Miniprotein binders against Putative (5-formylfuran-3-yl)methyl phosphate synthase. Designs and how they scored, part 6

Target 1, 236 residues: Putative (5-formylfuran-3-yl)methyl phosphate synthase, of Methylorubrum extorquens (Methylobacterium dichloromethanicum) (Methylobacterium extorquens) (q8gek8)
Amino acid sequence: MSDIVSISSARPRLLVSVRGPDEALTALRAGADLIDAKDPERGALGALPPETVRAIVAGVGGRAVTSAVAGDGTGREIAAAIATIAATGVDFIKIAVGGADDAALAEAAAQAPGRVIGVLFAEDDVAEDGPARLAAAGFVGAMIDTRGKSGTTLTSLMAAPQLAAFVAGCRTHGLMSGLAGSLGLGDIPVLARLDPDYLGFRGGLCRASDRRQALDGARVAQAVEAMRAGPRADAA

## First folded at step 7 (miniprotein)

Design N42 (from C35 with E14M)
Fold by ESMFold2-Fast, scan of step 7:
Structure N42 (fold): chain B 236 residues (1-236), chain A 81 residues (1-81)
Amino acid sequence: as target 1 above (236 residues)
Amino acid sequence: SDEDVQYLIELINMLMDEAQDLVRSGNPEEATRLIELIQFLIEYADWLAEKGDPELAEKLQEYIDRATEILTELQDALSKQ
């Protein structure tokens, strides 16, 4: 049984994106803290079928926190998608939030109170007030990811002060913070310095570092150890 | 904290040692990736210096200046491969 409240109280957590229950079990056995249901064949926020998400939740069986992407739609489409994913039993639901006004953000968060995480893309302008706006709208978390999956990483798209300010903004407004975007094992000690609540991985933990190939349990285990060893970055 | 700044300096030094080894061993792709991560951490250290205690900022700035010099030397060495 997962305890949501315990997620941000420890060292940075490892989030692993999985395409099905077999990969979910691989990630869980290797020590992943969060299991994220995401379709790598459908871009950065590809939603898996609800039946697949439900199978992942059942397979995890309360042994880790779960999340799933609902997508990047608008209005009625995103509201319906959030409700559909909420019904699978996942702990958190991820949606794209770039370009949405405050009313649209509040409407989206209201579909699953206390469960919606907003995803901002590094390729788009990440507004300094992003965390404050998401918190005001009722989001529980915010994260930065990359839209492109060609090896352009988060650290090549955003400067260190900008990422540090994002994490600090999340903390100030009581949001869980996440960083993701074509990350590899070598990025862990660097990004752990910024002290986000979690780091998100897919391609860097797959065979050949290819997000469409099978998840590699040995790489997940290496990431878990790197997270434990990562020094803190909360100097004032 | 002072300890967190010391950990950051130790991490940058470790990565610089690895980058120097990769340049010497003729592994330019891996060296380039590591140099990018070192650059990111130096930028982070500079940001911390701007936000922190003035005495700590002065000492950290001296380290940043030296680290930036070494990084430039590594980039120059890499460009000759």
Scores: ipSAE 0.011, ipTM 0.451, lowest interface PAE 8.8, mean pLDDT 82

Design N43 (from C35 with E14L)
Fold by ESMFold2-Fast, scan of step 7:
Structure N43 (fold): chain B 236 residues (1-236), chain A 81 residues (1-81)
Amino acid sequence: as target 1 above (236 residues)
Amino acid sequence: SDEDVQYLIELINLLMDEAQDLVRSGNPEEATRLIELIQFLIEYADWLAEKGDPELAEKLQEYIDRATEILTELQDALSKQ
């Protein structure tokens, strides 16, 4: 088995959100770099049952980096959810972090040291000190996503300089950075130039561009090629 | 959904065919990995059956029982190598 992290380090990685092991294998076979376990029927950060996450991890079999959403908020409920998802064997765990104070962020990160990624929503005014606060709390990464999944894309809510500032902030504070939010294939050339660690997709890679429909392997393969083309795709 | 269940069944069948070929050709390490994957996919299918309507659950359970029987035969063949 190839070291997929070393192979992908020269470009942003493609993260594909899947609802089960069947879609995980579809995404993996098409060339996805990260497989993210997420329930599209439960909003932007819907947690899948732990046994479904375990099946996804087993199906991937070390051939890609895995992540799973534990849900939204901080406190005792999210702490327990993080521990539960951590036990499935995923590499990273994603939680929403809007509105939490520094103590709550630190408590959440402590449930799975070195594995927790904080999700900020573009619809909420993304604070300039967001990456600094997450890094201080012990998070390994930060990402921006959207709550709305009906035509409200990341690029419609945040201008490129704001996204560039976020990515730079993550880099300054030693965090992995991700960008997601109803992205389509056309968003890849612009966002890839900002050099985040990954771009996250669900709806744009599904039939009819509907996040509740089945994942389309051909669309995943198109996204992989677009990611690999980098600045040359925009120049064409 | 019905389409998701059908895709899962087709995927399990494809992987089972591959596992049978690997057992037959004497590649036990890769066969073991696929058998483990198939086992987890069957467990996932069983979980889906519990969430679905009774008619779909009944049909899926019939498939799960048959797939489990074949998987057991493959595990037994592999353990004798």
Scores: ipSAE 0.000, ipTM 0.127, lowest interface PAE 18.3, mean pLDDT 79

Design N44 (from C35 with L34M)
Fold by ESMFold2-Fast, scan of step 7:
Structure N44 (fold): chain B 236 residues (1-236), chain A 81 residues (1-81)
Amino acid sequence: as target 1 above (236 residues)
Amino acid sequence: SDEDVQYLIELINELMDEAQDLVRSGNPEEATRMIELIQFLIEYADWLAEKGDPELAEKLQEYIDRATEILTELQDALSKQ
């Protein structure tokens, strides 16, 4: 069983997006809870080669939960990508779900039962029934990320009631919830207050806050400390 | 819960203090980011007040009103360069 669960008193977990096994080891040593395989050079949900994902899984060696992006394709292409990523041994697989009908969502989830997380983009209209639809289709989690990586952050794109409703909807329907999107260290105490299962980072933990630069272990460690403080003073 | 509301209020107050320091020290980019985060938490607090227990909503509304006053003062200070 994963430590990433939707429970009332859960402390948010830190998800760190890495582009290779060297960064995975950096994040793991700094205390990251979830290691996410993602290619920053290939758009908002860039898939790494399966060989690179396998190397990340091997390097982590069961010491943290792993996930990987399968991409933002549709139909047969995304189904094949999910199956390919599932074969690497990652715990969870992330796909974009905007615009997909219920049949397409169910088909995607069926490629890796109990392992697929749906990604919704803040720039799009995030429907109030999004979590319900994903749960009905067989998804294990849902998250919000940003499509643009030009410094427009999640909290600039979505109002607090919308994000709170999303997290609550995930909890109601038994989904893990994640929040991501050009987040920095200062976003942690704010977004942790909404009680998601995890917060996802890439650029904010890299040198010069540039998602294409190397992951900075000291910044990962600072994020871990901020996550330990949690949304409540009495919890840390 | 009352406990959750109290910690949210403490967080808003801490961020307001930090935003005031950033305005005073002439760091407008970071001050603007802090002000946006404070606005986000005030909106969240307002949502809790609308959906929550009436007693708890009354207590929370007083803090929302005060936080909104301070935020407006910070925005005015920032806009005047």
Scores: ipSAE 0.095, ipTM 0.570, lowest interface PAE 6.1, mean pLDDT 82

Design N45 (from C35 with E3L)
Fold by ESMFold2-Fast, scan of step 7:
Structure N45 (fold): chain B 236 residues (1-236), chain A 81 residues (1-81)
Amino acid sequence: as target 1 above (236 residues)
Amino acid sequence: SDLDVQYLIELINELMDEAQDLVRSGNPEEATRLIELIQFLIEYADWLAEKGDPELAEKLQEYIDRATEILTELQDALSKQ
């Protein structure tokens, strides 16, 4: 994570989910800190084809941290998917971890040591020991996302104390923390106060706030500016 | 998909217009950066054309050829600065 370390950490990073290298370059040009490869037409954690992920990595060219979804599938398929995505050159690989036992978590993390981020869904009642379990299994980060992408937002599913506890748990156990889930620009000042390492966006930065529409560079730039403002001392 | 290809074409056109303006205004460092990004996007468009519908691939190839011609002209103009 040397790219993240070299950037100011006084504020959360902006993660933008993209469906191809064209959107990756749009997000990069607008100032996004992390570029996440994800297929919005295949659920909350849809994997893009490996060649598309390679194209995203090549287009970014080390100018931002990259991540890619390996999937939200089952059993042995996840191990193969992690290895396939790891081979693309992304910095981090995201997988769903809800309901997995400790052995399964450790096996998944072992497929790409130092590179796997666990995604917990807000709808699944995120456990307080989630960060501790992921850290023990060898994950480098944890994040919360939502399965629903059309009106049910992270902040409608989880209260601020629960989100704060998650972020604090990640920090205590040496994990990078992320918050995502149908977020809009207005969520930035609120969630920035919880001090996660990043906030993840897709739909809120697309035309018509529709995750299946094209990424809007002007909205990405607005999110970058809101992130730069950081937690406001004078906020009521 | 057709929609994704159309957005890619729109982005390439937008960046080409920006690169042309930078070449004309004498900003070679920024123009070079955009030209490299445009070349990468053209290569990606070519890969999509190969994997997609044959009719769409033929139309996209004509666009790619035209965009490559413009890109070559910009690179040549930049080298004269």
Scores: ipSAE 0.006, ipTM 0.279, lowest interface PAE 13.9, mean pLDDT 80

Design N46 (from C35 with E3Y)
Fold by ESMFold2-Fast, scan of step 7:
Structure N46 (fold): chain B 236 residues (1-236), chain A 81 residues (1-81)
Amino acid sequence: as target 1 above (236 residues)
Amino acid sequence: SDYDVQYLIELINELMDEAQDLVRSGNPEEATRLIELIQFLIEYADWLAEKGDPELAEKLQEYIDRATEILTELQDALSKQ
């Protein structure tokens, strides 16, 4: 039997970035919808060792959608990184796409067809045609994140109309959409109204709101509740 | 880092306590699921011990041996229900 991985847009899904299978299980038990493998010690798109990613996939055991960052490289280096992460068994692979031409984007997506998500950084100029270009290249999703090191949040860098336009562009071109970037629990009601496919968290769900500290299961559970209660235009 | 290892140990201990409660109260499906998750975490801890500082590896392996013993006892108790 073949299976197809899908993310339902009935409500935004909660994506939690974890640094190991211990945090993955904490997030899963608290109700996270997506488990994302990411090394907080190696910048905004730090790749974990492939063995750690395999342990996360094994620990999750098909109970949630999984993703992993392949890193923030160039040319042949990123292609090799995508192939390496694809071999771990994650459902989706995230790469930075800023500055890449259409040929480079197409080559990257071809390394893992139907599994690659492009990450755009809010600190850079997020082009209006970003989703269209990623879709044309063969990407399955697009998201906005922040580098996070300056303490700035997504909502401080981009206005709601800009974020809404990004989400709409993704929908128009058949991409999953994600929003992330130093988000806290208070950002959930505002961003849920924009109706992305997922909201991504790391630091806001860790002890002391520090992305290098341990994941806090109680804060993950609070985020899950907030996502379920999040305002929808038609919600009763 | 030492911090990550302590978090892993604390999580395994908490899951062990929960698994013991589930075995005692009679929820075999959830107990089995949790025991499998504990096994994955122990296997990950073993991998970290192989890659880490030798002094940390020694202390972590002592803990892994104890955790494996408790897990085996839980699996045996569950099979007898």
Scores: ipSAE 0.006, ipTM 0.383, lowest interface PAE 9.5, mean pLDDT 81

Design N47 (from C35 with K51L)
Fold by ESMFold2-Fast, scan of step 7:
Structure N47 (fold): chain B 236 residues (1-236), chain A 81 residues (1-81)
Amino acid sequence: as target 1 above (236 residues)
Amino acid sequence: SDEDVQYLIELINELMDEAQDLVRSGNPEEATRLIELIQFLIEYADWLAELGDPELAEKLQEYIDRATEILTELQDALSKQ
């Protein structure tokens, strides 16, 4: 079971969602730990074209961990999408998990062994056995995101103890854990205290806090600094 | 945040029961991971209580002291396996 966070590190990693290689380089230069390929014009879990993902991977050049969204389909459609995205060379592949039975989850994970992360949406009740089911199916990680992007944040949908239970469930079952969903810089101290493997951002790091606008390198740098300050930053 | 603290106490108790079962069944690696997780949750509960009132912090500290005693006993049992 591979965790991306060292046991000697008390801070989560910063994941930044980018729409192309130019934003990937902006995020890298600002200190992002993970670069995630995601199309903000195609909903909460929009897949970029494989050629764009390949360009992001090439641009990153092994300097950061990479991931990409394969989409939110089910059955044969998602299996094919996972295989297609896996061929781009990304380290991890993210897919939505909801309504899928255990056999479907196992089939999805089998398309890219050791590389598939399941995305649960906060708006859909997050089952207590979610991490256990994903681990049993062969997933290497689980994360919570939000489907809505018009002001409803992860922290407004789920209380801190619920998020702590999710992170704990992931660790108990050997999964990498992630938290995302319309997060802003102010969410970092409280969520870092939960010690997930990563926190994921898009809109909060873009111009005008608009996920469809350009990534802002200065905001990425502020997020990196906030992550490095650790969970006690808000104690002042 | 009384409800949040109570939720964490219940979760910690459930996880401690699981850790004791793992120690008893001879799964030291998994028991160690779970104990580390329980320690983290106890520290997190203490942090939440510090954001509240002194009376809640006092009650939580009594629980933390007891939970820490149990964890110490579990760690001692693991070191002898």
Scores: ipSAE 0.005, ipTM 0.278, lowest interface PAE 11.5, mean pLDDT 80

Design N5 (from C35 with E30R Q39R)
Fold by ESMFold2-Fast, scan of step 7:
Order: structure tokens, then C-alpha cells, then sequence
Structure N5 (fold): chain B 236 residues (1-236), chain A 81 residues (1-81)
């Protein structure tokens, strides 16, 4: 079988969003724990073509956990998208869940049992019962991300106590928790203290801190080091 | 910030009230999960106190000590059910 990357439960894991297999290998070589397939040219939750996701999965070769975005639709369109992405062999599938009723959430989770993560946008007022609702629907994880990518960061939209409540809610309901949204290296010590299962990065790890520019392996390595240093890491 | 600290204290107090109600109403599974959530928030408040100024740290520590005692009492009550 392919090598299985062991993800430490002693610290948050680093999730890096990549646009193709070359960036996936760059992130993997630099020590990223999770490789996330996401199209930066198609909004906050842009799906890559399934063939690109398959190439990423093949390139990673079981050396890291993989995830991919299926999109932010509702009803049969999102169901079809989840099934399509599930067929690529990715470990987890991410979909936007804001505004969906409980029946729609359950239908989405049922398309890939044990593999669907719900994405809540900080701009949309994250409800305190969000984790409970997602768990009841059959989701395996929940995360917060930002819709805006022009300097609007998660930490500018949500106070630390709100983020702590979200992470704790996920933990009590048996969900994997993630925090993302235009994060920079300086956000790691504060957010790591909240003990989410992962922190997600794209723009902060690209050249010029621009999510549409190439992923910078040196910045990925810096993020890995900051994660290993734990909650009291220097801001540098 | 002071506003963040105040929000956290208010949240913990609301959740403590809910936990006490769940213990009284005989919902031990929900009570146990909520107590775990409250413990996490108290640990976070402790971390914020360490990062704050000395005056804020002292006031938060008194609150944390009291909240921890109440949680211990609630867990003891659950073990008797």
C-alpha cells in the first residue's frame, strides 16, 4: 500500500491549498500535513477539474492526507459534484454549507459517507450550533474560511473567543476542526493555542502573499516550523 | 482585548448555567459534553490571562478558580446518577 502519513494529534496540522500536482509536491516536500485541491481563480471555494484532483492524489501517493473542494451549490448539483470529487480518490471533500437546511446537509453528507467537511464563511455569521448541526447531518468535519481574499483575514472578522467556541464545539461533537481565511505566519501561535485539527493556508504561503502566485516552498517550511514550535512560537 | 475577555466570561457563564440545568434535568451525556466544552474555554481564558497585564491576570485567575470548582461539583453530581 502507499505510505500513510501519520498526522500528530499533539499539534494542529498544516493544510496547504494547491492548484496542481507540482504545487502538491512542493508542499509535501516542505512538510505539509494535508494537501488541499482548490482553484484560486474561481472564488473562495473553487473546484479544480476532477482530472487535476486525480493528478494531485496520484502525485501525493498516500504520503499526506488529501482533500478537495466540490463547491458551494445546493440540491442535486452539489450531490453530483461531491460524487465526482469522491471518485478521484481524495480522502476528504469540502463543500460550503451556509444557508442549507438540515435535509440538504444530510443529503450532501450521504453522497460520500465519512468524507465530507462543511465550510462556513466568517462573513456569514457562524452560528454556535453549526458544529452540532453538521455532526447530526453526518459530516466528519467543519471549518471556517473567508469569502473575501483581498486582505480580509479570519482574525479580522472573528474574535478569538468565537473561534475557540467553534473549535470546542467541533471537538465535543466528534468533528475534525479547521481554521482558514487569508492567514499569515503571524496567526499561527494564537490560532494553534485554540487547538484546531488543522490550519489552512494559501495566499500567505505564495510569492508576494498573493494566492494567485506560485506556492513558495520556503514559506511552507516556515509554517511547518511554526506549527512544530506550538502556541508560543515567535511571530517571525 | 478587554472586549474579548468580557465576551469569553459571558459565554462561559451562559454555558455553566446550561450545564447546571442539564445535570438537574437528567441529561448526563449532554451535560458531560458541555462540561468538556467549558473546560476548554477555561483553559483558553487561562492562556489569555497569562498574555494579559498583571491586573487582568489576577482578576481572571479568581474567576477561573471559581469556575473550575463549580465544574468539579457538577462532575461529582453526574457520577452519583
Amino acid sequence: as target 1 above (236 residues)
Amino acid sequence: SDEDVQYLIELINELMDEAQDLVRSGNPERATRLIELIRFLIEYADWLAEKGDPELAEKLQEYIDRATEILTELQDALSKQ
Scores: ipSAE 0.000, ipTM 0.278, lowest interface PAE 11.7, mean pLDDT 80

Design N52 (from C35 with Y63F)
Fold by ESMFold2-Fast, scan of step 7:
Structure N52 (fold): chain B 236 residues (1-236), chain A 81 residues (1-81)
Amino acid sequence: as target 1 above (236 residues)
Amino acid sequence: SDEDVQYLIELINELMDEAQDLVRSGNPEEATRLIELIQFLIEYADWLAEKGDPELAEKLQEFIDRATEILTELQDALSKQ
């Protein structure tokens, strides 16, 4: 089981993507369970400078689980990026895994054993054996995100049976599971039903629902309440 | 479980009521988004019905059929705005 699941009660956790230590503290104070370091100006998996990631880790001070994006590159470039981000002290490192063969996946995971989460994009063909392949390679988690950030939501790109199968596959293979992709507050009760380990947000929790605008602490608090208000019967 | 299924049915009913209100009040953008979420949950309920016990599946299918009819009526109403 994952540290994310073991930290709190049996419910999905709120992951908030932040661009700096100020936003990390805003998210933490509002009740976010996971603080994810990510540069919204550099696409879906933009890496922040390592010094900014270190500042986020220091600011959080062990009060929440931390993660950081290493990027969406391939080969030797991604291996170096993983090692660089691992050195910042984050708990988990996120990388894109689409199109990689099993050897490349294993090489990536080996750069930070027990700490690498694979990101699959909903716009791509998400294979049903994805979780099994990532687990075999040594990944600790898998998640689905979207490349596009202009209102095309995860639920518009993937059918419920496909997302449920992904979450079930992760659980079967001992992976943490995450769902993300232009999510808004209204998506919480829907996606929480699929019982992932976490739901990831950025744009939906920012001013004007714009991922490049400042994180809105009131929206983070609303997301926390929404996740707690409607858990499965067995979680209360 | 029976409780989990009942909670899902209640959620879908609540969202359908909200969608009907949004259609009636002339808020097509929010109504469209909510209808998409309802459709997603109906697809999820259908998947659970296929995977679960036959007794629970029959009850869920009855609800899914009714919910799908209401959703179709809401989509038709929106298309006329």
Scores: ipSAE 0.016, ipTM 0.487, lowest interface PAE 8.6, mean pLDDT 82

Design N53 (from C35 with Y63W)
Fold by ESMFold2-Fast, scan of step 7:
Structure N53 (fold): chain B 236 residues (1-236), chain A 81 residues (1-81)
Amino acid sequence: as target 1 above (236 residues)
Amino acid sequence: SDEDVQYLIELINELMDEAQDLVRSGNPEEATRLIELIQFLIEYADWLAEKGDPELAEKLQEWIDRATEILTELQDALSKQ
């Protein structure tokens, strides 16, 4: 799975956030590349119970890369949460890092070496040195997401030069890069031009584009098709 | 690269045509969404022009100036509906 982390793809991978094993199977059947365990009822970076994460991992059965959110916290609580989620068998663990100092970042990464991805929120002003700091701390990846799920998309919150600089910074420092944040199908050809390693979706692939509604397998399949067209397709 | 810049120009032109059609058909909400995406891509093209080869940057800047003019006309037309 070093290919996902080490090499930028001609197309980004599709990451789908799921709330349980049934949605994980729906996303997997539709062709999702990455299955992310995340609780839409508990904020932007809500952790699912460890038993639910284990059920997702078991259901996927090695057929896709898996990740799970450990939460939005600092200090001892986040360290314990990372260790708990690491024990479920997921490939990667996501934590929020926007307000953390370098010592806290290093402590978090050390809980699961080679497996921790840092999530920066677009609303918090993504620092230019973010990728460098995460890489120095021992993170394997960095991504941008949004806290708000009211339909204000990533492209409305961050200018193109800022997103391009983030992706380039990740590449420079050997990090996997991800972009997420109230994305819809129309965002795929636009954000694919920035060449991130993955694009992350939840609400845009659910019924009524509502992250708390059921995941829509037909929308997942449409996203898979759009991702396969890639950033180099000169047609829609 | 030169090829990546060409794909970006083609995408922006396609989205501009679609936005014009939506403005004409009286779908202001969808038109507004496309105009936001077009603005994002024009900003990206401007950033590429600043970082790129000087000769390519000059040609790209001429195109960006024209695209920005068209976008401004679309935004003005939409605001009057």
Scores: ipSAE 0.065, ipTM 0.534, lowest interface PAE 5.8, mean pLDDT 80

Design N54 (from C35 with M16L)
Fold by ESMFold2-Fast, scan of step 7:
Formats: structure tokens, C-alpha cells, sequence
Structure N54 (fold): chain B 236 residues (1-236), chain A 81 residues (1-81)
């Protein structure tokens, strides 16, 4: 929890989505702040097998904050998935929250108190009260991501005032905020202007900018340097 | 702050220069992505102008108007490739 408070008080941090322990070590060695366990073959919120998540956690060895996706199911299914992922030892668990009522949100957050982050998709109607509702339900963070396989990025789907309002809403309600969605290196100085707690990457840091290809440690290192420069980064 | 506004203006100017170079070199895909990022930053600057201090708003609005003019010229040039 102290790690999360520290992250929230710092400049935007780099989150890298990895499919296994080898990529987790690549991202960690390159300087990634958060290591996110996610299966790129199963859409935007594809859960990795619990054994793979445990291997990622073990490989990271407390040197970075870890998270994992539990998926986008409903009721008992998502509750069981959250419990399963919580047992791996990750710091945070990500679930899709679009279309859920307040009771369903509260029930999901209760499965792992202090550890659940809600994911909203840019292609959906992202309500202005989204952060307030997630905070009331007991979530510790909220983020925006994209579902899209067509390479349409977050900044193409949502206007700057809308993203700025989302980040401000998270801050007002005590939530960690994240922005993700087919981001590339050139998005870093742009989105850093909005001051989220983290920016999330997968495809933009892989070979050929293909999320199903191997993670490229040199691209991760470039993203780390761009994050350190923040809104004043010179390079794309 | 004035410093943060100056960095935003500098970033938009650098990206506009890069976009102009990409349009001139006949790189429409890269130019299109960069134009989208510039549009996003201009919208952000406009939002800051509307929300913020009136003195800052005046300073930003003059710049936004000029940047929007250049961006429109780039979009027009790109549509002809």
C-alpha cells in the first residue's frame, strides 16, 4: 500500500504489460515501475494462468509493483477470478467495470479489499461520475484502456478535456489513475501533461509495435527515459 | 503556471515542425498520427484557456489560434497526398 501512495505522489510511472516471467525481467531490468501480467492473445483484459502470474511475482521479487488482470466476467465468475489472482501475491488486480451496477462493483472490490483497479474502455460511454462510483464501491484505482485491435489509440478515441476530467476525478476521490490504449513512445509527453499516476503499454514496446510479438527491452528503456523527462521530453 | 504553459507551447511547436517535415517527405501514415497528437494538445491548451486564469487564457488563445491555422494547413496538404 505504501508503494502505491508513493507512486500516486510521484510523476507518472511506466506500467508494462508482460505475458511471462522472461518479459517481466526484461521490463524490470529496463526500469519499468509497474509489471502487469496480461495475456495479449485474449483481448484487452486476458487473464494469464495463475501459475504464470506466480512466476512473474517471484521473478520480480519485490523490485517493482505488480498487477494482473482477472478479466471481464460477472457475478460469481469474476469473484472467483479475483480471489484466484489475489492468491498469486500480486499487489493489484484489474477488472473491467463497464455496465456494472453499484452493488456488483462493491461485491467485486470486496473480494480483495485495497487491491482492485477498475478498467473503463474508451470505446464505451465513460461517465463523468465513473471515478466517484468506483471510489464509493471500494476500488483503489481506475484506468482507461482500449479494446481495439485496429490500432486506434486512446487520444484518437477521447478528447483531452475528457481525459483531464477523468484524471482530476480520480485525484478528487483518492483513486490511483491510469491511462492506456495502443500507446506509443510519442504519446508519453502528451499524456504526461494530464498528470496520471501511470501510463500503460504493451504493443508500442513490442517488436514491430505488435502486442503479440516479444517485448523489446530497448523500447522499454526509451519509454523509461521519456517518463523521466515527463511533459518536457524532446523525442517522439 | 507560466513555465508549464511555455513547455506546452514548445512541445506543440516541435511537433508541428516534425509534422510539416513528414508531410513534405511524403510519409502520410506517420504524419497522420502526429497530426492527431497535435490536435489533442491544441484541445488541451484550449481547455486550459477556458478553465484557467484569464491572463493565461488570453496568452494561450493567441497561440492556439495560430497553431490551429497551421494544423488546418497540414491536414489540407495531407488530404491531397
Amino acid sequence: as target 1 above (236 residues)
Amino acid sequence: SDEDVQYLIELINELLDEAQDLVRSGNPEEATRLIELIQFLIEYADWLAEKGDPELAEKLQEYIDRATEILTELQDALSKQ
Scores: ipSAE 0.027, ipTM 0.496, lowest interface PAE 7.8, mean pLDDT 82

Design N55 (from C35 with A67V)
Fold by ESMFold2-Fast, scan of step 7:
Structure N55 (fold): chain B 236 residues (1-236), chain A 81 residues (1-81)
Amino acid sequence: as target 1 above (236 residues)
Amino acid sequence: SDEDVQYLIELINELMDEAQDLVRSGNPEEATRLIELIQFLIEYADWLAEKGDPELAEKLQEYIDRVTEILTELQDALSKQ
């Protein structure tokens, strides 16, 4: 597995989506494990300008794993976007995967070998062979997110057995696994028990639980504590 | 498929230990939620095994029977709290 590990710590890593270097530093200071560069004004997979991503990477300075969204374009557009984001120095690059054939998936992964994570949307019916296909194409990870930001959460769209099967599929095929999608702090105990490599947050950690509002460092710190307590939160 | 089922069994075992601890410690709300999650994971593991290896499905049924007996006892204990 790459830099993300879900083993003896009995907890997933916390991924926080940030819109700039100021929020990146806020998340880092609060204890976030992964800093993800994403534009909340452009949907679930909005790419930030490369200059902003570079600023985030520079601000983090190697103190946390970084990722960035390249988007959900097609063909040459997504290939160019992956290459552009790869040049910023982020550790991982996230792209939407849906309706893409195996050749297109392999072509995308080849733009940044060992660094591309595929994002599947809960609304689009996550295929059981999704992890296997992404692994065969050369992806390093797979995650589930939601397209809608109306407060419809991952757990309202997918039942726990389906999420558990996805995480197990990722592990079987040597992929990092992530779960995200309008998550709040209350989702941590439920989803941590599924043992994904990370849980991804944006709106649930912002003022008023609004993904377009500023990131709230106190809420990030609460999420970090909940992640550290993990499935064993009962006894500690 | 077989590896997915084995991973789910390992997860179920971990959650079973936690559920038993929560029942002993008197945390009925969290114990109830965890037992429900375990039941769903068992049903899903069974469904996955049925789609694949029949020999694995048979062994899994023995495992499910044992876990279900324990879960029934835990639910009975919680209903009396």
Scores: ipSAE 0.000, ipTM 0.181, lowest interface PAE 15.8, mean pLDDT 80

